# Ledger of designs, part 14: VHH binders against Uncharacterized protein MJ1408

Target 1, 350 residues: Uncharacterized protein MJ1408, of Methanocaldococcus jannaschii (q58803)
Amino acid sequence: MSREANPFKKMPTILMPDELMAKALRRGEKVANEMRQKELPWLLKARFVEEHKVRTIASVVADNLQKVIDKTPPVRKLPKFYQEMVEVLVGIDDFKKSMGAFKWASELVRKLGNEYARKIRKARTPQQAGKLRKEFVGRVKSILEQIHPEMAFVAVAREKLKDLPTFKDLPTVVIAGYPNVGKSTLLKKLTGADVEINSYPFTTKGINVGYIGEIQMVDTPGLLDRPLYERNDIELQAILALNYLANLILFIIDASEFCGYTIEEQINLLKEIKDLFKAPIVVAINKIDLVDEERVKEIEEKLKEVGIEEILKISADKDIGLDELKERLKKIAIKEFLKDKDAENKELEC
Below, E stands for the ipSAE of ESMFold2; O stands for the ipSAE of ESMFold2 at other seeds; V2 stands for 0.75 times the mean of E and O plus 0.25 times the DockQ between their complexes.

## First folded at step 5 (VHH; framework vhh_6qgx_2)

Design q4 (from c06q with T103L; at its last look DockQ between E and O 0.47; V2 from the best seeds 0.00; counts 0 for: pae O 12.9 > 2)
Fold by ESMFold2 at other seeds, look of step 5:
Structure q4 (fold): chain B 350 residues (1-350), chain A 126 residues (1-126)
Amino acid sequence: as target 1 above (350 residues)
Amino acid sequence: QVQLVESGGGLVQAGGSLRLSCAASGFTFSSYDMAWFRRAPGKEREFVAAISTSGGSTFYTDSVKGRFTISRDHAKNTVSLQMNSLRPEDTAVYYCAAEIGWLPDEYLHTSEYDYWGQGTRVTVSA
């Protein structure tokens, strides 16, 4: 029932053609050695040994390819967040094509194994039995080389996808704002001593995940902390994937401008994020201890002009206003989370 | 011709320590996952610990976590098992194993390893 764990963590290591073939041949030889111990006439023993060798090689190759398919859920059945990440990082169509190649090769190797095993049972000499097994091995090598590009593609895809973040199915608040507005300090104060650090595309700092009870808080250093016009379309799509997670955006403004950005610049970033995300926005005016009340009121009025109705005045450093912020975030995030779950259920009823 | 040769076994009192070593030859050591298994008297071989080709991932059976440490040395082509706080139930023949192509969640089974050493005996007395 839990489907939010990174589905790509369970993918097996992808063996290249020569590695998989070598593994299959070693296991085939082990079986051959066991079969040579049987007391049979020389021709019957040769046929028996070669038949079981072929069946074992076919099984090892086909099962290895099938295991990759079995441990990789179909992309269209993944949560929307992971579907978007697959498109951004590797391309859904190419990924599906490669899974199809694995399936095709697995089925063909199994079919050939059965075919050659039957031919070997009819061999007239030990030399003919051995030649048929060698021919089968050559056919398997050829099939693996034919799908080598797809095997390499899946290996690269696995490396790109295995470290994607895992999110709980909980009401989720995403934090945004310029660097140094107090996002990390606020996250620590709201959630406690430890946050989880998760990898995310296009940021070397990762993302920070913390919790207020059953509310998942996500801080996005390097993602939502600079003007979005500076990003290419692929980077924007990775950022947009957060729409499938965010129930509420918490945008933080530094009232003091100590962060190095003017209030006008911070509000311009806010407007870009407001246009990018579907979730409602709460604005926290931070560092109110460093400016007078009149300045805070001016900022509040500018935010109301932009259409922001949920405004809180805080100081993360001085622990001012944090209890009210916490309660407001919980209320809105839970409301939006339940609303999204209802919409999801209605889609499934079609 | 692949060879795995274990050493370092012996008799130790409970609470003591031993370090097992496995010297590998006949294959490209850096391409293989390495594991330790053990067989207690009258029992089947059971998984003890495994280490990835790079040495960055290690796995342990629950009964040895925190007491045993697996490591590998690519310059010497060896894998080692440091065994601390030994208990009488750790008494077993310890086997080194190797396999190319690491498969998650299946490293616990003897059928996943094609190459095995001859074993080194560890006896832990009360």
Scores: ipSAE 0.000, ipTM 0.286, lowest interface PAE 12.9, mean pLDDT 83
Fold by ESMFold2, look of step 5:
Structure q4 (fold): chain B 350 residues (1-350), chain A 126 residues (1-126)
Amino acid sequence: as target 1 above (350 residues)
Amino acid sequence: QVQLVESGGGLVQAGGSLRLSCAASGFTFSSYDMAWFRRAPGKEREFVAAISTSGGSTFYTDSVKGRFTISRDHAKNTVSLQMNSLRPEDTAVYYCAAEIGWLPDEYLHTSEYDYWGQGTRVTVSA
C-alpha cells in the first residue's frame, strides 16, 4: 500500500521580493561573468552579456514563482479533510487569490524577459544594452513588490500547513474517550510499533496514527477526550474536520472508573460525539478485569439505551477480547470506507 | 558579508563518531536551505545531506542514510552533521553550503548553492 504525504509538506520556502530579486541578480551576474570571457567584438559582447543576464534573471524569478504553484496542490482537488484545514487555518479564498498572484507574476516576468532580450539584441551601443537590462530589472522589482502581500500570506500559510497530520487513503478508525481509559495502550497493542505522532491544531499532544494491516487508527489526545462545549467555533470546526477522515469511531469506556470519570460522565461524552460525527460508533468497555461481570452488564445495558449497537468487552492490559475487537473494527471500517469512496466519485463527476 | 565556517573535523577510528558544525553569518539564517557536501582526494564534490529552512525536511545520499544526521539551530545560526559508524570511505573534506529557499528539488547539485565554506577535513582510519 502506498503512503500519502501531507500535501503541503513539499511546499518550498517562500522568498520575499528582495530575497528573490537578490538570488536572481546573483545568478545573473555569475552568468554575465562567464559570458565576458567570450572573444567577441565590443558591441556584440555587450549585447550577448546583457541578453543572457536578462534571460537568467527572468528564469530564476519566474521559475521560483512557478515552483510554488507546482508544489502546492489546488485546494479544491484536496481530500475534504485538508480543504477544511486550509479554511480553518488560513482561509481558502485568500489562499487561492495568492496562488493566482504568483501565476500572474511568473507569466509576466517571463514575457518581459523575452521582450527585453529581443530589444537588447538590437541595441546600438553597450550603454543602451545596459540601460535596457536595468529597466527590465526595475520592472521585475515592481512586479514582485506588487505581489508582496500575497507572498507574505503564502509564507505564513506554509508555516501553518506544513505540519498538518499525514493520513493515508485507507479505512480509518478514530479513537475517542476520556483520558486514562486506556486509548493509547489499546492503540499500541492493536498496532504494535507502528504508531506515529503528528501535529494537529489546538492540541499540544498531537495525534497518534497507527495501523492494523490496511486499517488506519487515529488516537486524538486533547481533542475527543473532554466535553466539546468547552471549545470555540474554530476549534470545533477543526475537530469536526475529522468527519472527513473517520469511517468508524471507537469509543473507550473505563469500566473501573479509575480514569477519574464516572460511567455517567463517560456516556455523556459518548453522546456528544455521537451527535457530532456521521460515522458509526463501536464502544469498547475496557478494564473488565478490574470489575465484576454484573457491572459490565450494567454498563452494556446503559449503552444500548443510548443507541449503541456494537459493544465489545476488553482488557487492553490483559489482552482480553482484542482479536474480536480487531476483526470487528476492520469489517466496519472497510465497509464504511467503500461507501464513502462511491459517494465521492459521484460528486466529482458533476 | 555571507560567511560559512566549518569546524569539528579531525582523525577518527573506523566505527567512531564525529560531529561537524557550520557557523553561518551575514544572512537571515531562517531563509536558507543548508547542505553538506564532501570531496575525497581526486574526486568531485558529492552531496551528503541537506536540511530545509525550517528543519522539517532532511535529505541524505544513500551511502550515509541511517549513519549521518543533519540538524540546524536557529538560535545559534548553525547547521550540524552528526556522523556515526564512520567508514574509511567517509574520508573527505566536508563543505557546508547555503542557498536561499531552493529545496527540495535542487539540493543534490553543487551548482544549486552559491555560498560555500572552506571545508573541514575528516580522516577515518582503521
Scores: ipSAE 0.000, ipTM 0.376, lowest interface PAE 10.9, mean pLDDT 84
ESMFold2 (binder alone), look of step 5: mean pLDDT 84; pTM 0.864

Design q5 (from c06q with S31R T53W S57E I100F T103L; at its last look DockQ between E and O 0.01; V2 from the best seeds 0.00; counts 0 for: pae O 15.1 > 2, placed apart)
Fold by ESMFold2, look of step 5:
Structure q5 (fold): chain B 350 residues (1-350), chain A 126 residues (1-126)
Amino acid sequence: as target 1 above (350 residues)
Amino acid sequence: QVQLVESGGGLVQAGGSLRLSCAASGFTFSRYDMAWFRRAPGKEREFVAAISWSGGETFYTDSVKGRFTISRDHAKNTVSLQMNSLRPEDTAVYYCAAEFGWLPDEYLHTSEYDYWGQGTRVTVSA
């Protein structure tokens, strides 16, 4: 793994209240056993043992909670795509609130540890020293139970975020269209078959990433390959995050309809994507080898009625029209990428 | 109950190779950082290598960098130590250790790990 790995993979395992308490008690008992080996008068030994047990338990609990805070990346410093994914998958405000709960609990446990250690040093009997330690443990357990929802939230968040895809900062073309319109074949033809599969929320197929030189091509099986009205709000927000990634949308039409969807259905999906995304759209009419030129012209006219200006006619299987498609995609994606970079530079200058 | 069982130790000539394996059971393996420590005769246990819960970070003591490789296999619940270019000073009992996936500041110290294997002996003859 390179230094550009997903920073959420570095988050530690989030211990639940019982797990963290058990860890702390084991460590406390180890220290207590070491202290019992000392040759000390009965009362002084009891104080010494219980004090060190309390200090150890407090440190284990507080340090564990603080480590989660320290190893969690600051969301607002991430690229906007990742900020949106955090918002969609877990919620940025709830994530920040939970970090606050961890900090509050860590600081409180440390303060209580110091306070009870001092009380134990003044205990008049071994029974009182043991009672004070038991009280401290009870208070720590209560604090951990109070933040249990935040601990559980962060544990779930870590699992959702650790597998987020990594994208290069390059001109990016996102491919859309119904299943079986030829997207995978086209991607392989354009990029030379070096396609990486990456995880993405709400699809079991992941996303395919390939390259034409310095142009990043992203195929989104399961995301932009079916009507968006079939998606719930959370899925739609995950799809909307692609706006921060996509410089250009390449929509593939199957002229033959052998994909199982009519041209009307395919154009309706195109309209949905056009309304959803800010990026310009290039439409490739694929499988032109399977239909008459008259049919392709009909499809072209329907696309122009929808407002599509950039239309290319191809056959991925027969290698027809792919060189011109590649050049058109590169030209537009680079132009849009540089425009976005100029806007970002103006923001950073402030 | 957590169990760590090392295997793969033995006698090898200097310059040779061995692969140690540690089978883990009784816990959710993917939640734990794993480490190898060793104890030469008459010496304290010393840190050899560690690997994070995800496998994304590895750490090595200076004397083994470039010669030893730690890895983990989540399907088999094992951590391995590939030991190449072995030297007589590598002779020791090697121990597998585990702790919740919290790579502490003190990952070099035995006190940071609650779970230990019984050890496997590695002898490197001159």
Scores: ipSAE 0.006, ipTM 0.464, lowest interface PAE 9.1, mean pLDDT 84
Fold by ESMFold2 at other seeds, look of step 5:
Structure q5 (fold): chain B 350 residues (1-350), chain A 126 residues (1-126)
Amino acid sequence: as target 1 above (350 residues)
Amino acid sequence: QVQLVESGGGLVQAGGSLRLSCAASGFTFSRYDMAWFRRAPGKEREFVAAISWSGGETFYTDSVKGRFTISRDHAKNTVSLQMNSLRPEDTAVYYCAAEFGWLPDEYLHTSEYDYWGQGTRVTVSA
């Protein structure tokens, strides 16, 4: 299985107006110096040097701006997960507007470069040729300053988007539950391999991704581990983007309550997640080695009252019940994944 | 606030002419590509014509080529659509749209335009 690239990793570093102008001027002067070595009459040499300087400056500026456009895929062609992340992190409207500003400036700089190159070919003196080149440079600088806000916006957007997680197109299980219920330990035990950590909005802990064969397991520390009503609308949109990935939710209950949350609090979080996600839910009652069997039965009965039919009893620390959990997760996640793929294929036929 | 306001619609007999106008405010008009779309009763919006930010390039759907002319006036912040030799199939609500910069093959899609007017109705009778 290969790792698919984040579509934003290819975005080039965004130069600010003075940085791009300085780069263009250095390249222009290098070309001018090379052209000065040609054996030409005084006026023709001045025209030749200034024309090539203008053309070089125009191409450096315009090509740099165009490269940003070319290396940024159109937002509406991205998978829905990435579209939602662009909206949450930067705003789709502002992102599209900024790409338009780059295109506008690139086209205008090319137009001015051609215009001034033609004027320079008709200059009557070397002084006129130099004045025209200076005038062109001033206009390019002005154009770059006009789009400075958009250039800054894209620079910030690139930094936010380049580290977004990459997910495979596989049956996917998203793990939820309060902190310290055993999610990370369970993920490591189930996948049998080191868990990769990926950045995700509104958590400094990132998200953990692991695999059981061809089943993608995602743990969400800082995202699905506290009441969702406490989050603002933007944070909730980032959390809800996981709906585009999840085929199954695995919710972890700490039977011992040593995590610091009562069973009632944990079930309340479960109900919030059940209401927000379309995927079916499997509940694992963890840490059964720390409580008696009667308490586990009581928790199981409360879960059935909430409408949970898939309940497993485990201890991640003691390796109890993990093979059964793994088998159940695979079966359900694959079933839901194939069901979603069948629905997508029928929609494409329309 | 960004506004696009269409005007100039109305009832006209087949073979007649109308001139639509779109007044733009709340943004730097000279930075934007402009387009006209239309929606016939019971149908989705379709592309009619577009003009680049400078006015140097214009584009038309095949069914209106030679009959419609798009233009822009930077002094008045308006884009216009001169519609000649009108046909009953031109009956629609016409919408003005605006987008930053210009991408050649993407001007045809409604999703490429962030700003829209409320539309002006054109009815062409047989």
Scores: ipSAE 0.000, ipTM 0.184, lowest interface PAE 15.1, mean pLDDT 83
ESMFold2 (binder alone), look of step 5: mean pLDDT 85; pTM 0.876

Design q6 (from c06q with T53W S54E S57Y T103I; at its last look DockQ between E and O 0.02; V2 from the best seeds 0.00; counts 0 for: pae E 17.6 > 2, placed apart)
Fold by ESMFold2, look of step 5:
Structure q6 (fold): chain B 350 residues (1-350), chain A 126 residues (1-126)
Amino acid sequence: as target 1 above (350 residues)
Amino acid sequence: QVQLVESGGGLVQAGGSLRLSCAASGFTFSSYDMAWFRRAPGKEREFVAAISWEGGYTFYTDSVKGRFTISRDHAKNTVSLQMNSLRPEDTAVYYCAAEIGWIPDEYLHTSEYDYWGQGTRVTVSA
């Protein structure tokens, strides 16, 4: 699969111990019935039937457990964004331990299947062959019950992880600002296409993803559009995962205050985001068509006091300043993306 | 007694086809994975192809993928190797082998097979 796809999308449904055992026993009985049709001496037939049943049951169980391992990516090799999401939603250590339990059980069932098949080939009576097969089945049931907690854990983990958003490995701009400052209008104007909606933890609105060529634009309604002090620790950790995604933050200010928030409130949110994120911030003063030049200058001076170096003056509705904003975003986002790629390469070499 | 008897070898020109057969007797055919190995002059036996005891899984060495097809017939207790697009480097003595049940990742080694045929010679002329 692509490194940009949701790495957990292809995880199979996790069968519980009774479900997996029932599947294995049904397949084993089908094979046994086929083998009973052979015209063989009674002892040879008993050995033949029981051996095939054991091998089939072992294969069904072991292969199903191994398939979960094979279809689940190693967490430590994932991009940092996904590693953080696994930690937030599930717990990396518990996830790794559960994968280990699947591997242990798969290998043990396969080993036992081979051992019992060899013992059955040497059975002296049909009764001995049947007893050996029953012992094998009992041991498989015991192994599955022993890892039942890990199977349940992975089933829950799959449900939490399967709908995580997919992000491309591209220069990424994350858009922030209060509701109604013009974020969605601006995003649509800049990308020139419909915005894709993706799920994200702790918001029912999801996230909006769009593109300017090779620049990935992300709007996060419900995440970066209200004061962060209103959030609990796990919500904040999910928001912090955006640090691994964002190369640049675009913060939108509504100069008119028609959004329902004062300039002071908007700047306070900006300060919180500035403290939270490592990425540089570009501020766009939007709706400049609705205010006079003096007001815009006042806002610009307040932004400089906060330490904002990149300020653009725009009107998304009137298509004012958008070409300049687009080119500025591209330049900075690409620069920061390449800087991050160089840092990653240096760490790998060390 | 357990017996594996290969047949179908012979002389063929490059690009031609041959079908090898291995008749099995003296053991429970449906319990055994079946394989073909080959030995070129001056070389050790090498894996060519294998088929699982239930017939649903087949395995091939890279050099024969797409050209060779292994199959089994439970009614006749035979395993076959259809060899198409033959090349001079396919020249070898081909051996049929049997091993009890599927053991993943271990089917490549001669030490993993309990029973062997005497071989049938395949010669591919340029």
Scores: ipSAE 0.000, ipTM 0.100, lowest interface PAE 17.6, mean pLDDT 83
Fold by ESMFold2 at other seeds, look of step 5:
Structure q6 (fold): chain B 350 residues (1-350), chain A 126 residues (1-126)
Amino acid sequence: as target 1 above (350 residues)
Amino acid sequence: QVQLVESGGGLVQAGGSLRLSCAASGFTFSSYDMAWFRRAPGKEREFVAAISWEGGYTFYTDSVKGRFTISRDHAKNTVSLQMNSLRPEDTAVYYCAAEIGWIPDEYLHTSEYDYWGQGTRVTVSA
């Protein structure tokens, strides 16, 4: 079987009160019809049929609600990237409160099912047994209507979360820079044909994920390719979630300015990204085959003025400097990734 | 009233292809997981393939993996089973099944589906 590793993809469809009740009643009638086939005296048959109908309805409702809880990952135990995305897209507190409502309703329906099953065993007439079952059904409908807002909230949350990207626990490089600076060409040359497209909030283009051996490369079209003042606070929080993935930022500058942005504009974007991310930044000056060495040196000096220490000079189109870039990216990303792992292990040893 | 109607069965030579179709009515099609089961003569119903309500998850029994493809068309309320490279052991009556809500990890069992079609016969000659 194939499946995606997104932890929210396992969430079942969230049934609304009428849908869940209809499912439970269908299953209850199926069981009732099977039990009616037994050769029993009329009162004992009535008790038997109604008791099993109540038990079936209670189980279908309670188990369905509980399966939502069981198949929903506990947010606090997820990697920080997913925790941040849940907060941005739906709100962690409201999500947790809604899971609590599912748990409350599941437990209450089971309790009522047991209580009404016991009452039905003591019924003195078939009419009393049927009345108790109808009363039980009414109580279950009321409970489901009480949590209807939480059921609706979780249904919306599931739709927002089911398409979140899946990332491996590997050293990770996030690529940034204006459109047309050569990001996609570079990604394909560094990683080869194994580039996966994944969804990400606030971009319909998705994100591109590729690999250099054990290094995860992430290209973010529509996210880190324009000035951040154009984005609202919610969009910025979704972009900042990348801090929990990125061990290294690779920023691409187009030395030729054929991308349509001046070096000044590109450096201004770099400065904004530097302020947003805690990971170290490597800058690759691309398209050096289209400009002279003096121009590249000017760009390099401007980058040093803004605090960039790791600078590489490349041409993705002409395969210039790519081997050195690849090895430098691996070295830095692995180093930063291992620092995080060592900090985790030292915490455990105390 | 819920109704599932299969079509597309028939006689085909080994190595050939067939496309089964299941037309659904009487419920909100986009809320239902859909599955195909089959029954060879004298045998129990066997799971063949399933597709989730949104179409993002598909499941296949090992004997048909790589040969059969399940798909759904929400505009026509149909589920299809494209069967390629057919073998004589694929001879069976094929049934379409439906159930509301995601059926995680339990899709293999006939008891998980409340709605069934009448079946369509597929015969694969050697």
Scores: ipSAE 0.000, ipTM 0.289, lowest interface PAE 13.0, mean pLDDT 84
ESMFold2 (binder alone), look of step 5: mean pLDDT 82; pTM 0.847

## First folded at step 6 (VHH; framework vhh_6qgx_2)

Design r1 (from q1 with H109T T110P; at its last look DockQ between E and O 0.48; V2 from the best seeds 0.00; counts 0 for: pae E 6.2 > 2)
Fold by ESMFold2 at other seeds, look of step 6:
Structure r1 (fold): chain B 350 residues (1-350), chain A 126 residues (1-126)
Amino acid sequence: as target 1 above (350 residues)
Amino acid sequence: QVQLVESGGGLVQAGGSLRLSCAASGFTFSRYDMAWFRRAPGKEREFVAAISWSGGSTFYTDSVKGRFTISRDHAKNTVSLQMNSLRPEDTAVYYCAAEIGWTPDEYLTPSEYDYWGQGTRVTVSA
């Protein structure tokens, strides 16, 4: 039961033309050997053996190609996040074109299998039956080589897509901020110890997913924890796909600067994230237990200058302000999630 | 010529451990998915464990989850089955199997595998 699994995780391994043909020929010969054990007149036995060999080869090839189609989700029916990731990693149009090639080849091989099976039933000699089967095999090899580029493309696509993160369709908070500002401690305190680590493109650290009831919390180490101008266009596009997940951004500031970044540096990162994301932003000023009240007020005023309206003062280590933060995150994330669902429904009504 | 050769079977007391090994040759090992099946006396072959060609996916029948671990070593062309906490009902001949082009939901069926080893006997005494 793969509930909420990556929609591409069920894709079969993609075989190249020589691999698929070799597998089909092995299965065809296995069936032929079994059929040779039957007690039949010489010519009828030859027809029977070659016909079943052709039907088996056709089925192995056509069914393999069809399984790829059947177990690959139609991209345009996926949530927008997955559509954007497919475009970034693979290219939606090329992916659809390749699925069309698989379908074309599967249907053609099946048609040829039926045609050659009928011809073999009417063969006048065992040699004619064998020549017809060899001709059929040659045509299948040619069809597979014709779609070789599409098979190779889908094989690469599968490797890129099979490890995409699985996200639930829930109100989602994405956490941002420099390293060591307390993001991991806060995530653990808010969600408990059961944080899932998932792979994500362009980060070796993966992403951390946790839950507060039905609120999905996502921490993105290596993605939203350094200046974004250092990213190439493809990396930035993958980061922007998070817009389709995030109902709310939680940005963490270390008031003490013990994280190794000045308040100015932290606010500059905040401004970059504010420019890239459509979701509202809540800022949590963390480690307030390590600085005086005037410093916290100073930081709060700087945040208001940037246009931040939701500011909370916390200490994750000392469990200060966490209940209020949790309640505020839930309220805003649910509200924004429902607004997104309303907009989505209006699009479908057109 | 494809060969799968199992080893590591034997007699062991209940609660003990064995490590089965399957040496593979005659094909591109890194492209083939591998599985272990077993046949208890008087029964059909049944699925035990499987591992994908890359090693990235492993699967187990329910009765062995948490007790058995499948692994592969591409440098040695070997698939292993570490069997811990053995029970008398694990007594069987264990077979190594190989196939290319796995579909993740279809690894359970013996007919999906073209290559088989000769088997290694595992006997678990009460």
Scores: ipSAE 0.357, ipTM 0.775, lowest interface PAE 3.3, mean pLDDT 87
Fold by ESMFold2, look of step 6:
Structure r1 (fold): chain B 350 residues (1-350), chain A 126 residues (1-126)
Amino acid sequence: as target 1 above (350 residues)
Amino acid sequence: QVQLVESGGGLVQAGGSLRLSCAASGFTFSRYDMAWFRRAPGKEREFVAAISWSGGSTFYTDSVKGRFTISRDHAKNTVSLQMNSLRPEDTAVYYCAAEIGWTPDEYLTPSEYDYWGQGTRVTVSA
C-alpha cells in the first residue's frame, strides 16, 4: 500500500504559449491529412479540411488549459496546512488568478474555434478558408501570449509545490528541541523502522515522519531546533504552518547538556515555541540515565515555572519511560485532534 | 528529430522474462508521459502500461498487472518495461509512445500520443 501523494504532483507539464501552439498545430495537421483523403469536390474538401483543422487546434489548446485546472487541487479545498504553504511559497490570490486566466483562455479559444469553423463552412474559395484558419491561429496565439505571465507563474508554482510533504489526516505530534538532544533516536524507538524522510521548505535535511499506529510523529531537523529569531519572515511563516499539523508538541530537553546547550538555552527555545504554537506542549526530559535525580528535579521545577504541566522523564538510549511517554502522547494528540475536527465541522455547518 | 527506439525484444519461453527499453531523443524527456502499447497479429494496438513525467504514477492494463513493471531513467532518457511471467498471449510488437502535458490514465488510445517508436517484436513460445 502506498501513502497519499502530494496532490501538486498530479499537475501536468505547464506548456508555454509556443509549446502549446506547436502541439495544437501538429495535431491539426494530422487531422488535415486524414480529411484530405475524403472524396469531395475541391471547394468542399478545402472547407472540410480547414474546418476540422480549426476544431482540432481549438480543442487541443482549450483542453490542455482546462486539464491544468482539473489536475490542480482547488486551494480552498485543501487542508489548511497546504493552503498556508501555497500562500507562503507562491501566494494564494495570485495562484487563483492564474487559474482563472487559464479558464478564461480555454473558454475563449473554444468559442473562437466554433465561430471560425462556421465561417469556414461559408468560405467561397479554398484560399478564403485557409485565410480564416490562419486568422484563427493568429488569434489563439494572441490569447496565449496574453496569459503568458500566468502560464509562467503556474509553471514556477508547480516546481515549488511538487516537493511539499505528504501528511496523513491523523493525530500529529511534532518533535522539537536543540540538535543532539535525542530526537532522532526517540522517534526511531517509538515508531520502529518505518521512519520516512520528507522534504520541507527551508531545510535541506527534510523532516522525518513515523507512526505509532494511528499517531503521526514528525521530527523537524533544521526547523524547530534553533532559535526562531534567526529566521527571516518567510521562513518563520513556513515554520508556523506546522500549527495546522501539530495537535501536540513534544519538546525534548537533554538533562546532561551533552548536546552543547545549557538547560537555560533549551528552556529559552521552549518559550519561543510555546509562544508561537497553539498546540499543547509535553516536555520530555531525556538522558536521565546520565544525571542524578536531583538534577532532573531542578529541571522539572524550572519547566513548571515556565508553565509546562506535562513533563515526562526518559532515556531514549536506555528505553526508560518510553511506554508511558507513548501512551501519554497518544492520549493528548487524539484528544486535540478530535477537538480540532469538531471545530472544523462547526465551520462547515454555517 | 524526435526519436523513440525500442530494444530488448526477442523469443522467450512461457514463464520467462524480458526487459524492453525505449531510448528517447529530440525532446526534453522530463516533460513527457511515456507509454507502452502492443499489437498482436490481426489486432489493434492496445494499451499496456504508462508512466507519468515524474515517474510518480504508473498505470497498467488489467492483463499485465503484477507481471509487468514500467520505469523511467531520467539520466539515460529511457523508459523500460520489465515483463515477467510471460504468456503466449503476450506475443506482440511492442511500441513506445510519448505525449507532453497529458496524464496517461486519461489517454489510453493510440491517437492521444504524438510520438511513436518503430516497435520491437516479442514472441512467447510454449
Scores: ipSAE 0.095, ipTM 0.577, lowest interface PAE 6.2, mean pLDDT 85
ESMFold2 (binder alone), look of step 6: mean pLDDT 84; pTM 0.863

